# Designs tried in a protein design chat: VH-VL binders against Uncharacterized FAD-binding protein C1783.01. Part 1

No score or structure here was measured in a lab: all are predicted.

Target 1, 263 residues: Uncharacterized FAD-binding protein C1783.01, of Schizosaccharomyces pombe (q9us28r162to424)
Amino acid sequence: YGIFAAPILDVRVLTNPGAVKRTYNLCLDISKYPLLEGKDWKIGGSFGIMPPNSDAEVLHLAHLLKIPQHELYVTKVLRTNGGRWPTIWGEDKPRCLYTSLYHIFKWCSDFISKPPTKSLIRLLAEHTLNPVEKSVLLALSDFRQDESYCRICTQSCVTLPDILEAFPSCHPPVDHLISALPQLMPRWYSISNDPSLANKRLEMAFTVQEYHSPNGQSRTGICTGFLEDLALAFLKARHDGSLANKKFTVPMFRGVQQNPFAK
Positions, changes and structure headers below are counted from each chain's first letter, unless a header gives other numbers; antibody chains are not in Kabat numbers.
F, E and O are the ipSAE of ESMFold2-Fast, ESMFold2 and OpenDDE, as the mean of both directions, binder to target and target to binder. V2 is 0.75 times the mean of E and O plus 0.25 times the DockQ between their complexes.
Where letters were taken out, [cut] stands.
The coordinates of atoms that the task and the answers printed are left out; those that the model quotes come from them. Centres of patches stay.

## First folded at step 1 (VH-VL)

Design a01 (framework fv_alextatug)
Fold by ESMFold2-Fast, scan of step 1:
Order: sequence, then C-alpha cells, then structure tokens
Structure a01 (fold): chain C 263 residues (1-263), chain A 126 residues (1-126), chain B 110 residues (1-110)
Amino acid sequence: as target 1 above (263 residues)
Amino acid sequence: EVQLVESGGALVKPGGSLRLSCAASGFTFSNAWMSWVRQAPGKGLEWVGRIKSKTDGGTTDYAAPVKGRFTISRDDSKSTLYLQMNSLKTEDTAVYYCTTDYYDSSGYWEDAFDIWGKGTTVTVSS
Amino acid sequence: QSVLTQPPSASGTPGQRVTISCSGSSSNIGSNYVSWYQQLPGTAPKLLIYSNNQRPSGVPDRFSGSKSGTSASLAISGLRSEDEADYYCAAWDDSLSGYVFGGGTKLTVL
C-alpha cells in the first residue's frame, strides 16, 4: 500500500527545556488509513516513516553540484541502464521516470545518513579535474584501503556534501550521480498505545539523534530531525492559535518487517 | 515539461454521447490522481469527477449532476485519461479541463488541483 | 448556486492589499483543506494556494491564504495590474463526497 500522510493531532515534549537529549511524543490520526480486514494496529507493533531530506540540505547539495535553481524544479525524463532507480522506497521502479531533481534529492536519495560508498567516490574521482584531489579520491575508493575509508568516511560521519566541499574541482554529471546514490530508506517506530478501539489514534515517541560533522558542527538524524521540525512547527502553531490554518502530516505506512534490526 | 492536453470536444445533440481524452506528459501519470473540471460559458468552475491511481484502488467519484451519466477511466500504458459522457444535456455545455490531484513539492497528498490542461469545448445544442 | 460563497467582485489599486473571502460549512471548509485558483482571461486556472496556506513553486509570496472555522481568505499584497483575474476557492465536501468550488470573484485593478 502506498504512503499515508497521517495528520498530527497532538505533540508532547517529554524532556525538560535545555536537556541534553530531546524526546517527543506524537499523536497521529490513523482513522483514514486504508486498513484491510484483520489488519489491526496494536501496542508494541511497528510502522515505517519515510523521512525527506530537509530543504536546506537539498539546496546545499544543488549549490555544490552547480545546479541552477530553475533546473532543480524542472520535470525531467529519467532512464537507467539497470542501475538504482531514484524512486520513493516501496514504489514501483519504472524504466522511465518523470520527476524533478528536487523530488529525487528530497524523497528518493540518501546522501546524508550514510557516507558515500567506494563506488560513488570512484565516480567522483573520475570527474575531478585537480590531479591532487583526484589522487586522494582514487586512493579512498580503492577496495584495498578499507582502513582509510573507515577512518575518514564511516567513523567521521562524512556525507556526500562534505566530500564535494572538500574537493572543489569535483563536478560529477547529475545523471551519473543520481544513478549512484543510495535509495532513501524508511525508519521504523513502535506503537506506544492501543489505537484500535475508541480513538483510531497512533502514539509514538522519538528521541532526536545528534552527531558531529567532520568540522565539529552538530547534525541531527534525517528522520528524527524531520520529526522534531514538525513537532516544533505544530507547537508554535498551537501557541499562535493557527492550528486550523495549517497541515501537519507524517508520511507513514504499515509494513511487515521480516528481520528487523534490534538496536 | 509537465503538460496535459485535452481533446474530443464537439457539438452534440441532447441525448447524445461523447468521449473526451487527456494526454499527459512530463510526469509519472500512473501515480497521479486525475480529475475533470468544467466551466460553462461565462460561469464558474465545477468539479465533474476523479479517478485515483491503480495503486490507490483506481476508484472513481462523481459530482451529483453527472453521476450515472459520465464515466472516468484511465490507460496508464498510454498516459491518457478519459471521460465518457452519455445522455448529454444542454447544461453539460462547457469547457472541460483535465487536472491532477497530486503530491505537492514535498510529496504529500493534497486536496488541490495542481496541473491543468488548456481545455476542450463541448457544446450540447439542438 | 455554488456551495462555497465568494463575493462576485473585488477591486483595488496598484500596491494595495486586497482580500477575497470564501464561506462554507462544517462538511467542507470546516473539515477539509482549502485551495485557491487564479484564472486569467481566456486561460486555464492556475493553482495559487493549497492546504489552506501553502504556495506551490512559482507562486509569488505576495499571495497568501488563511482559514478560520468554516471560512477561508485569499490575500493579495502589493497588487499589480497582472493580478486582474477570476479567483476561485475549493474544498472537499464530506456530505457530497466530492469537491466544491466557490462561485468565483472577479478582481479588477485600477
């Protein structure tokens, strides 16, 4: 089934102002979620959320790739030779896709939560004009240099934008880049209430995940950062008396996990 | 470039039938919810009906004045939307627009008509 | 008669702020999101506002929407001659199981 935009009915801040970790409870309206007979929501069950990349991160990537603003929002015909499709997780992967670079970067591509793969770094090296920069990227992409890759990319939480900033002579063609970017994956959350009978409301709690960039800047996880932005916007609208004038929704779906990660 | 092109408008007599087509390009038609909206000469906009994507059930909804007389269908292989109009009345005289009930720029479902065609004219007259 | 009520006309001078109202009931505007459309003479309608107050790409920020209870408003700031058009509100109606449009407002500039 497709992704459902679940309206936010309430937000509770579970941690004190200024706390090191910030935790929120969201109450979602699932009354209009398309449920088949025998497919009930239950306490302790799970559901997926599809987190978009923030507009700030999408615009930053576009700037680094030198994509003019007018090109970012233009609908393009995209075709692949059997590589990864720039589609939303769970949707069909057609041979021909009609979409914008904005949509691909916002909903379909994971360029923030994971470091670039060695294959992607090799692609970047092939499109790097400065010989010194190119040699560094080639060395980092070498399959024999796992120690350097792990230290520089994985342990330091390096993202694609970080690499593009560090290697200013790197100018990959957007078409080649899109086919090499990993697909944005859902994040799974537990149902903290029994929504089945009276209210058809789903409650979930989440703690904002924070980490540091290679240059020491604070960053948030893609999904928990997205949810915190929604929670804060909802709370502001409630304070301002403007809730009836605004739409706050969480892109979610109920799915079956065959082998969930225990973290 | 995203566009919708309507065709099939004609002069027909009351009680007659007509089929309108809407050719879509520049976006993934199979994912879109599609609507027909009409506008009588010198009058306002009137929603005719909607068809959801096949993944969302492919169901149709119709405005009361056309229910039972009009049928909306789609052919995703041709990226084409259809409006089959039967038992036409003089009150059906209008420009018929094809439009999308689609995602906004954030990818959420919205109660809005995003992309519009230029319309095709249907005249029902004796 | 249209289900949603708009004034049939509105007017303003260049640079002025003009507001167009749209009144409905609990089954439409009261329960669902409102969208607004601009129709220039001889052209197809264009989406201006969706989800009560959101602008699609390419719509200037001088257009804004709001909703309170069973009523909605479209505000146009810094009015320009090219804003002269017909404006329509729309919402889903739960009792009719379909979308309903307002009767339209003809905006004249100068």
Scores: ipSAE 0.000, ipTM 0.389, lowest interface PAE 19.5, mean pLDDT 81

Design a02 (framework fv_alextatug; at its last look DockQ between E and O 0.01; V2 from the best seeds 0.00; counts 0 for: pae E 19.9 > 2, placed apart)
Fold by OpenDDE, look of step 2:
Structure a02 (fold): chain C 263 residues (1-263), chain A 125 residues (1-125), chain B 110 residues (1-110)
Amino acid sequence: as target 1 above (263 residues)
Amino acid sequence: EVQLVESGGALVKPGGSLRLSCAASGFTFSNAWMSWVRQAPGKGLEWVGRIKSKTDGGTTDYAAPVKGRFTISRDDSKSTLYLQMNSLKTEDTAVYYCTTGGYDFWSGYYPFDYWGKGTTVTVSS
Amino acid sequence: QSVLTQPPSASGTPGQRVTISCSGSSSNIGSNYVSWYQQLPGTAPKLLIYSNNQRPSGVPDRFSGSKSGTSASLAISGLRSEDEADYYCAAWDDSLSGYVFGGGTKLTVL
């Protein structure tokens, strides 16, 4: 999908053990990064990371959706009538994609970062068997009732899995769900060093974002959690001397921007 | 104080077997990755093999020259590392060092941060 | 022959700066951290440098390590008589799935 796998050259932990926040610094090799014509690494600009969902989250979602394991990894053909899905770049055109449910949930679908939209909740309600549960979901999806939605979904950081757990009679078709879920988007980080002066080494610091689910479970941001896992894995590999045997790369979005929010 | 004390070194004939032990103290042995390194007389250092901690899988790795003949094991309850040497060859003659590796959260991994005094193995006809 | 290549000998006078090189390949030094060990005559080796350039506690700042590409270097500043020893570089080798040492460098203080 035009993602550059940037090798990790070094990892540093910047915070003390037991700190409320965990901060890391990664050194990335961008010597082979395919810069667009006319673009260059500029301090103050931004680069994008394209993180996947964790395997744990994907498998958990699959479980909630009652997707058997043997189906999760089977190659499927997805046909679209238009749009850019499952990517955020390229032409707006119909596509024929050879993929798997696992891959779609891991790399393409964002079911953790944002509360379910009212539209998504409505879809869920339509596929809920229990009348009481259905009525609650319909109420939450009502565009005229923002207070309840904000209180229950946005303020409580409720996710799709949380909804599915709370409403056990909700069983949406997987294809409908995939179509309704937002695309997994790049996360942007500031360019804080000049790679041209540092032998094409890009330094990136990040702090792990932590959230609490309504039931009190701790969650991490998709990207910062992913990066932390990579960082820790790198450190472990450094410990056991197996760094080269493991591919430690960060999936970088194709394109460096001065302002990623400028449209 | 970290201490590593090797024992079991002896004179053996080619084809013979020998078991070395390393008694460890002064650190949490169960968390440490342990290795054996040998040094032939008047020669350089040669890595023999390692064993990871149980929490990291407890797996072993060996150098090609000893693979299939040597076995590294550990008894965490006794804080002891072992090297079982079978089918010994004359080229296995060396001082065998027990070493430990540790991980520092800030600075990284110490592959061989502490060494024993070594025990001498002589393989001769 | 050792997988990592070191000069067999080096020498210097007290107060001098000496450098010991260690050359490897993409499968070891090129991809993994380098450590250095000091072995005084008749003694067991001692960790001198780890993670390319880090010093364990107790190692003087006169000792420094560096790595570039598939090569590493140990620098000793302010050479002292007690620095006379054998020095070994080491790294994990991915192709061999094991640690490899250099052949060692005998450092003589004149």
Scores: ipSAE 0.000, ipTM 0.485, lowest interface PAE 12.0, mean pLDDT 87
Fold by ESMFold2, look of step 2:
Structure a02 (fold): chain C 263 residues (1-263), chain A 125 residues (1-125), chain B 110 residues (1-110)
Amino acid sequence: as target 1 above (263 residues)
Amino acid sequence: EVQLVESGGALVKPGGSLRLSCAASGFTFSNAWMSWVRQAPGKGLEWVGRIKSKTDGGTTDYAAPVKGRFTISRDDSKSTLYLQMNSLKTEDTAVYYCTTGGYDFWSGYYPFDYWGKGTTVTVSS
Amino acid sequence: QSVLTQPPSASGTPGQRVTISCSGSSSNIGSNYVSWYQQLPGTAPKLLIYSNNQRPSGVPDRFSGSKSGTSASLAISGLRSEDEADYYCAAWDDSLSGYVFGGGTKLTVL
């Protein structure tokens, strides 16, 4: 699959001021989407959006991992022995990849929307110097019991950055960490308009998903938070008259009926 | 822009003491592992010692010829690396370089990323 | 004398490829990363290669490093007159608990 950077043509705010939920409609330009021969867009079909992590979250994680700022963006050669890592759309074979830590954290690693796995927490424990901190992480990663893990990590919406902040003596090797992180997954949306009749334009609606972190701070879902930030930036640029000098795009791809990662 | 400025080099007699300083800027000093490397006139490079960041334990390692005579310390609030040299010998005559380590995504820490211009220590009888 | 052995000199003509070797043991190069440094006459050393084969920002891609067993190699392709310098390899040595440098190689561009 190829990921296409679809330009935003228009944004409409669907909810009234004061509404608890915020809902938007995006109009996307798909005129240059590389369709397979003989294929076209259909009403009722689906498409996927690949939400990136925000730059703020990527920079924050890099800071917590003590990655030098200049090395975050350096292109490196990554050799794989198989599988699709670091992306869900990669070919399942050994590869030689040219990428950066920034690219991996921005587009490939899910360190925000999911709690760390027990496997990841065990890796963190192995690289934690303070004995008290290490004991806590070992207990969280204990496969023989789930009570502490469920209460602390899943029910409290704990993320990898939250753990790194709470356990300052934890210094995992970045190479091991990126291999252990979950891959970013697409979010699927239905095509509601007829792209063949609308000059290859695609309309979609989304409602912002919200949840709360361990300290009670409100957080948005990664995809709908990304889309809202983009929508608000578009609306501000249109209001300020700077829209012609700005480009707003959504990373998307045409669906093939079944999410290949849903099982 | 990373800058390392050594100072304190002087002419001293054997058995004397001297303290070198290295003022650092342009990077997060408190996260860096720091080293001293020396070079005798007309000779090659010789590692003197290293001090890790406080978050990585703050420990020191020294080359055998200087162990017990030299002490490396750091002041993170002043972004300054120090080398205290005691019981100096004529063999300690060299240019002393202050160096930083760096971090690589794939391989972790690497040494001697940036170098100062050096400060000259002469030990003569 | 030096724990890491380098040839004391090397030479080449402009445009050619020159290789500088660095021979060590299982306690240093065999178990640990190798780095390479360039020292132009009258100046401080400069990092060329870290972690066996990685090039820091600002180092031309004609410099490359490699490692095989207990030996490492620095290659300079497209040799230029400004490459005339001393070159040093370095590695951590487990048995000495410290970094060791090679004796240096003086590269002359003919």
Scores: ipSAE 0.000, ipTM 0.381, lowest interface PAE 19.9, mean pLDDT 81
Fold by ESMFold2-Fast, scan of step 1:
Structure a02 (fold): chain C 263 residues (1-263), chain A 125 residues (1-125), chain B 110 residues (1-110)
Amino acid sequence: as target 1 above (263 residues)
Amino acid sequence: EVQLVESGGALVKPGGSLRLSCAASGFTFSNAWMSWVRQAPGKGLEWVGRIKSKTDGGTTDYAAPVKGRFTISRDDSKSTLYLQMNSLKTEDTAVYYCTTGGYDFWSGYYPFDYWGKGTTVTVSS
Amino acid sequence: QSVLTQPPSASGTPGQRVTISCSGSSSNIGSNYVSWYQQLPGTAPKLLIYSNNQRPSGVPDRFSGSKSGTSASLAISGLRSEDEADYYCAAWDDSLSGYVFGGGTKLTVL
């Protein structure tokens, strides 16, 4: 129940090489999707995709947080006292998650798609050892949404890893950090093929979203970047004749089922 | 297990000097931030000062009442913390506690994680 | 006088929930994390809560901490006779470049 790993059956590049925008068509196998009795897919309907953070970004974050690699993958009972994971055993009890930091950072935490909130920057300031670095973070956390400072932060597309790199004396405790990080949210896409779907195929199109990092380098959106990487890997495997030995899947769910993250 | 053992407490005259020691065991002393906290008879806790680990800069910070009179130092090879007290005043009469803080990537920094049993300093004429 | 303000005393009966407040300013509690310490009669203080709301190993979950603005509170649920002690809050103060403690709260279990 929940999120289905839909195999990619085909990929088409819809834009010419060197085009200003890059657009792809994906054909997904939904023949094994667990549909409830009497339910079906609809053309013009929507479905959600859960984009993971890349392994490179997860490892980079772990490095900045000084998490030993062997600790990153260990499954533990992780406790939270609030934030995005509410208490489920009563008002005074923290929620317990039986998972790894790798899974939390890869699948559950949004630390790339938008700048950290003022609340998160404030948390970082409280755990910054260098008084000069701390004063800068405190100043950043003091600006409001309606002020020019917020526009500067948003315009520069600053991410949590960017801040941790810029402020090397900042060492937020992992328990506090995972409670404060925004949850990764699904991205919604339209079904673009025949409503009969008797052949159990779902087609979608997407255009890669791009923006600039604080140092001016081009970055891609989390979901469209993930999908482009997947599409290019599929096309390379097809060209190289290795498709039979590889699996390419999109983590998705039908748009009219209950959101896997809904309460 | 973590153990902190303070020593050097004594009766001294106003204007005198005294050095306190804290012998640490059961943890990696060189990674720890060390502090002194005092408690006057029947009164509350008062922070005296701290010293960071060498990797975190090895810097010291002091409370205003002791600044310029007290010096905190550490000897990582001996796992020992020191408090050199000069120009002692009657107001310095207290039990002096050695405390350790640390870093855990799960839980972050602890300011006063473990405490010794204290050593008594009495400043009286 | 203490920089952080705590009530000098608090009381409760066994099984009751009690809270101890700690009030500061923007330079201490407002900008930095809060820790709490329990001191049983004749003993050294013990760390009870750190980083606003975290418990070290061995501290019962009956003890919880919270922070809002320039104030913090320690909550003790299911009060027991062994909880009778002095409780102190502490925070780093940016203006003083040092840690400050509350004046302490003597908790009596009736």
Scores: ipSAE 0.013, ipTM 0.462, lowest interface PAE 7.2, mean pLDDT 82
ESMFold2 (binder alone), look of step 2: mean pLDDT 92; pTM 0.945

Design a03 (framework fv_alextatug; at its last look DockQ between E and O 0.67; V2 from the best seeds 0.00; counts 0 for: pae E 7.4 > 2)
Fold by OpenDDE, look of step 2:
Structure a03 (fold): chain C 263 residues (1-263), chain A 126 residues (1-126), chain B 110 residues (1-110)
Amino acid sequence: as target 1 above (263 residues)
Amino acid sequence: EVQLVESGGALVKPGGSLRLSCAASGFTFSNAWMSWVRQAPGKGLEWVGRIKSKTDGGTTDYAAPVKGRFTISRDDSKSTLYLQMNSLKTEDTAVYYCTTDEYEVYGSGTYYFDYWGKGTTVTVSS
Amino acid sequence: QSVLTQPPSASGTPGQRVTISCSGSSSNIGSNYVSWYQQLPGTAPKLLIYSNNQRPSGVPDRFSGSKSGTSASLAISGLRSEDEADYYCAAWDDSLSGYVFGGGTKLTVL
């Protein structure tokens, strides 16, 4: 899918234990990164990381959707009517891919980083059996009631799983849900060093983003949480001497941009 | 289609030497990590060792029982994996399988053997 | 003796659900992904489960894997006669700097 597995060469913790924020620096090997013709590593540009959802989140969502475990990994055919889904690369055309629900939720669907759209909430409402629950969801999806939506969903950082937990009679069809969910997009980071002068090493600093669910449970950003897990695993392996026997890579989007938000 | 064909299995005496080969096809061999796994008669599977791709350093790891005696190598131009066995012992008697090793392209590196050959039999006996 | 511990045998009748356990330590299952392999009588092993719970193409959805702590489990639902085989769990071991297998479980379909 146009992903480059960039080897991690080094990890540094940039913050002290007990700091409010956790910041890390990764050194990535981009010596084999396939640059597009006419593109180069330039300071001020951006590169993209393509993180997956955590297994815990995927399995939790599957549970909430009452998807049996044996069905989660069944090979399925994914057909799209257009766009570049499940990737942002290539031609804007219908796609047909062999995949599974697990892989779709893992790599393609963003159900954590943003609150559900009103359209998505409307979809959920349509598949809610309890009339009281349905009424509440319909009210939240009403475009005329933006204040309630902002207060409950946006300000509280409510996610799809949070809604499904709060409304137990909501049971949307999985295919409808997948179609309604936004695509899991690359996270863009600034190029802050010149790899051509640094032996094709790319330095990447990131701070772990933390959120809290409505019930107060701590949550991390998809990408920064993913990168932190890699960083910690790398440090652990280095500590116990197993680093040489393991492979740590960061999934990079195959395309560096001067302006990742252009379009 | 991925194919792994082991060869070189034979009857040898203790203290002898033998070289096994694994001819690979159906995939980009030069990018693949490869392993040898053996199975003694009526026993379980035992990992022998692995070799990484050249791009990943081409380094090797060995199980303790074969360290210092066995050497894994590869010829990418021939898409062939080798296992040089020296100072063979009776306990080295086994079917030897060639495997492709798969790693996750993202994350902390899941590791597993996705394809196996049919194996070649090595018998060490007086 | 295998580093990973499996029951030597398991059995079930057609249609039943059977579970095969695999116990390890913090240096293997606790820190690394688990894979499972099926070996039919007289054949080479084949990959059954990878990355704890992923099923490769061609493997029936009756097979599932799970991992918790330093233990892993293979579950076979709707047991069939063709499932009679040896099953091996495996993982990388950081302390040994090598891959390790379980002792294998012989599954008999009664």
Scores: ipSAE 0.020, ipTM 0.560, lowest interface PAE 6.1, mean pLDDT 88
Fold by ESMFold2, look of step 2:
Structure a03 (fold): chain C 263 residues (1-263), chain A 126 residues (1-126), chain B 110 residues (1-110)
Amino acid sequence: as target 1 above (263 residues)
Amino acid sequence: EVQLVESGGALVKPGGSLRLSCAASGFTFSNAWMSWVRQAPGKGLEWVGRIKSKTDGGTTDYAAPVKGRFTISRDDSKSTLYLQMNSLKTEDTAVYYCTTDEYEVYGSGTYYFDYWGKGTTVTVSS
Amino acid sequence: QSVLTQPPSASGTPGQRVTISCSGSSSNIGSNYVSWYQQLPGTAPKLLIYSNNQRPSGVPDRFSGSKSGTSASLAISGLRSEDEADYYCAAWDDSLSGYVFGGGTKLTVL
């Protein structure tokens, strides 16, 4: 499926006093979505959102990797050893891609929502100069034991940027790093209305997923953080009377699942 | 390929009127927001105003110096943008460009001027 | 007057890096995206940078943009004689309800 830029028509804050988490409702304009002939939207059906990493996270990673700001945007050749890059529906094969490091970190690489794999940590260890730092990374990547890895990386919500900050002598080659990172995957949401009855408007709700890093910094999930940023910007523009001069769009596509409760 | 061709620039006396046209091709004109931008001789760029697509309401916005004197319109069947200029002043002397207003495909954003015509010259003098 | 402030001129030698600043306020650059336009002598302006730091197809890699707070900058690396032109920043201004341009910077390649 191609990715559709769905305009946000409305945002509602759904959280009540005393709520533990923040929840929003989005109303999306899907009137121009290119549906296949004979297909339509159904209540309770699904759709996917392709969440980008935030520019702040991309720039932070580039800083940690010592990539100069101007080099981040230069078109480069990326060679992969397999997978379906840049999308989840492509062929699983090696590829030669012509794109920028910015585009790869923004749209293609998941360096936030998944803990680093042991093989990624081994790659980092191989490019770490300080012997004490290297020995710690080697221990975390030890395939014969999982307890330290699970406690530190999985249960503590450690990310690749967290490791790069903690191990300043680690300087992995960027092309090796990109090949080892997981692909950024869509997040799936349920349609909460019947768009065929609602003038091709799609409503969905999401709850912001919050995490705290090991150093206590608050973070949000990639997709719900992206959606919250859009929602708050929309609400500010509506309050300020500037909404008609701005657009807020969600990169989405229709799901293939059929809602079993559709008539 | 996208092409924008302005016409109708002329010499006009202060207080006079003039109508500029911009012929568009190479894109779906009816879906586009369009702007006029001007440049006085030896000076910088100045936004004049815009007209939204019919889907977005077809409404217009104007910069303060021209509001009430200039009117932007469009004819989607002819893929043509117009600028009606009334009560012209010597300060309106400029090259007038038509532009397309585009935005980022995904996420939040504002519009920017993607394609530009070559401009048409308006001179207001006695 | 120009709401966005640019230096009226800039210069550099071939092969060097030059930056052109653009200073605004919270109602324009501080809350909205910045775009940059190149105007070669005797030609119409051309989009160079959009959305603060994005380069359209066909613009050489040596052009880059950035934004910090209420200021933006355009950087040109590997300066060439062909880069001699006027450069303009632009942004939407929420308080004026309109687009505003900088006054322009004439870049001279020595």
Scores: ipSAE 0.013, ipTM 0.576, lowest interface PAE 7.4, mean pLDDT 82
Fold by ESMFold2-Fast, scan of step 1:
Structure a03 (fold): chain C 263 residues (1-263), chain A 126 residues (1-126), chain B 110 residues (1-110)
Amino acid sequence: as target 1 above (263 residues)
Amino acid sequence: EVQLVESGGALVKPGGSLRLSCAASGFTFSNAWMSWVRQAPGKGLEWVGRIKSKTDGGTTDYAAPVKGRFTISRDDSKSTLYLQMNSLKTEDTAVYYCTTDEYEVYGSGTYYFDYWGKGTTVTVSS
Amino acid sequence: QSVLTQPPSASGTPGQRVTISCSGSSSNIGSNYVSWYQQLPGTAPKLLIYSNNQRPSGVPDRFSGSKSGTSASLAISGLRSEDEADYYCAAWDDSLSGYVFGGGTKLTVL
């Protein structure tokens, strides 16, 4: 299944201003979905969305890694080992991918929804020049430091950019870093209507997932944050009268969420 | 292969009228948004206006300097875009380019000028 | 006058890196994607960059785009004599309900 750019036809805010949670309804145009005829679209079915990291997050990571902006967008050859990278689009054979660091960070790397693994922290420690900073990262990556790792990294929702900011002498080689970063995975959403060939609209609702950073800043989940940014941009364009001059699309594909009890 | 061929450029007196044509090939014209962009001698690019695809309503938008004087239309059966220019002024002197408009496939975006024709010259002078 | 501000000229030597800036406001670059166009002497403009930083098929990876806030930049690395041209940035402007272009930058390869 390929990824389809589904146009947003409408956005509704389902929650009142100032509510604890923010919930939106999106109406998507699936009339041009490849092989739409013969697809089984039903209320309660599911589909996947491939969320990108925001440009702000990608540029911030590039800044912390001291990647000049011109290098960020240069096409690079990435050789995979048995199709391991990227995992959900890869094949189990060595191959070459032609892509940019921008593309890898935006579409293929999960560096904000999960704390760095102990293995990744170990890699960072190996490329940290300050002995004090290095010793802290080595301690966090130690198999025997589960409680410190949980308290400092997991419970505080620490991200890779947070660690790079906190440890300024840490300068991992970008190729080593990319090999250690987990792949960005699709998120699954329920179809809230029965779209048909005569009414080619898919409705979905989502609630924004919120977290707080170690320094107290609010953060959103990758996919719900992406969808909220699109929803707000759509609403602003509607208010400004500029909808006719803008496109808002959701990268989606038809699929079924795996039931862990089905096999 | 996408091709755009503009025609109809001429020398016209101030206050006159002229119609430009743009013949399109190599793509499904009725699905495309189309723009006119002009360039005065020795100056930069200036957007003139746009017409949306048939499926998106076929509505038009114009830059302030030409609004009310210029009209953009299309004939999908002939894969041809038109620019009707009325009440021409000396400042309308320019090379007029026809473009196909495209947008980013994923996420939020605005249309950009994907393919350009080679242009047709309009001179407004006594 | 152009709504987006570009330097009128830029120069470099073969193999060098050159950057062309484009400054706007919240109603154009701040709210919308930026595209860049190359116009070789005596020819029609050609799309170089769309959606801030994407290259169409056939454009060498020596060309890259970026955007921060209300400003955008076009970078050309490994400068070649055939890159001598005029370069234009463009964005939709919400307040004008229309596209706006920069004034253009004439790049000279020394």
Scores: ipSAE 0.065, ipTM 0.609, lowest interface PAE 5.9, mean pLDDT 83
ESMFold2 (binder alone), look of step 2: mean pLDDT 91; pTM 0.937

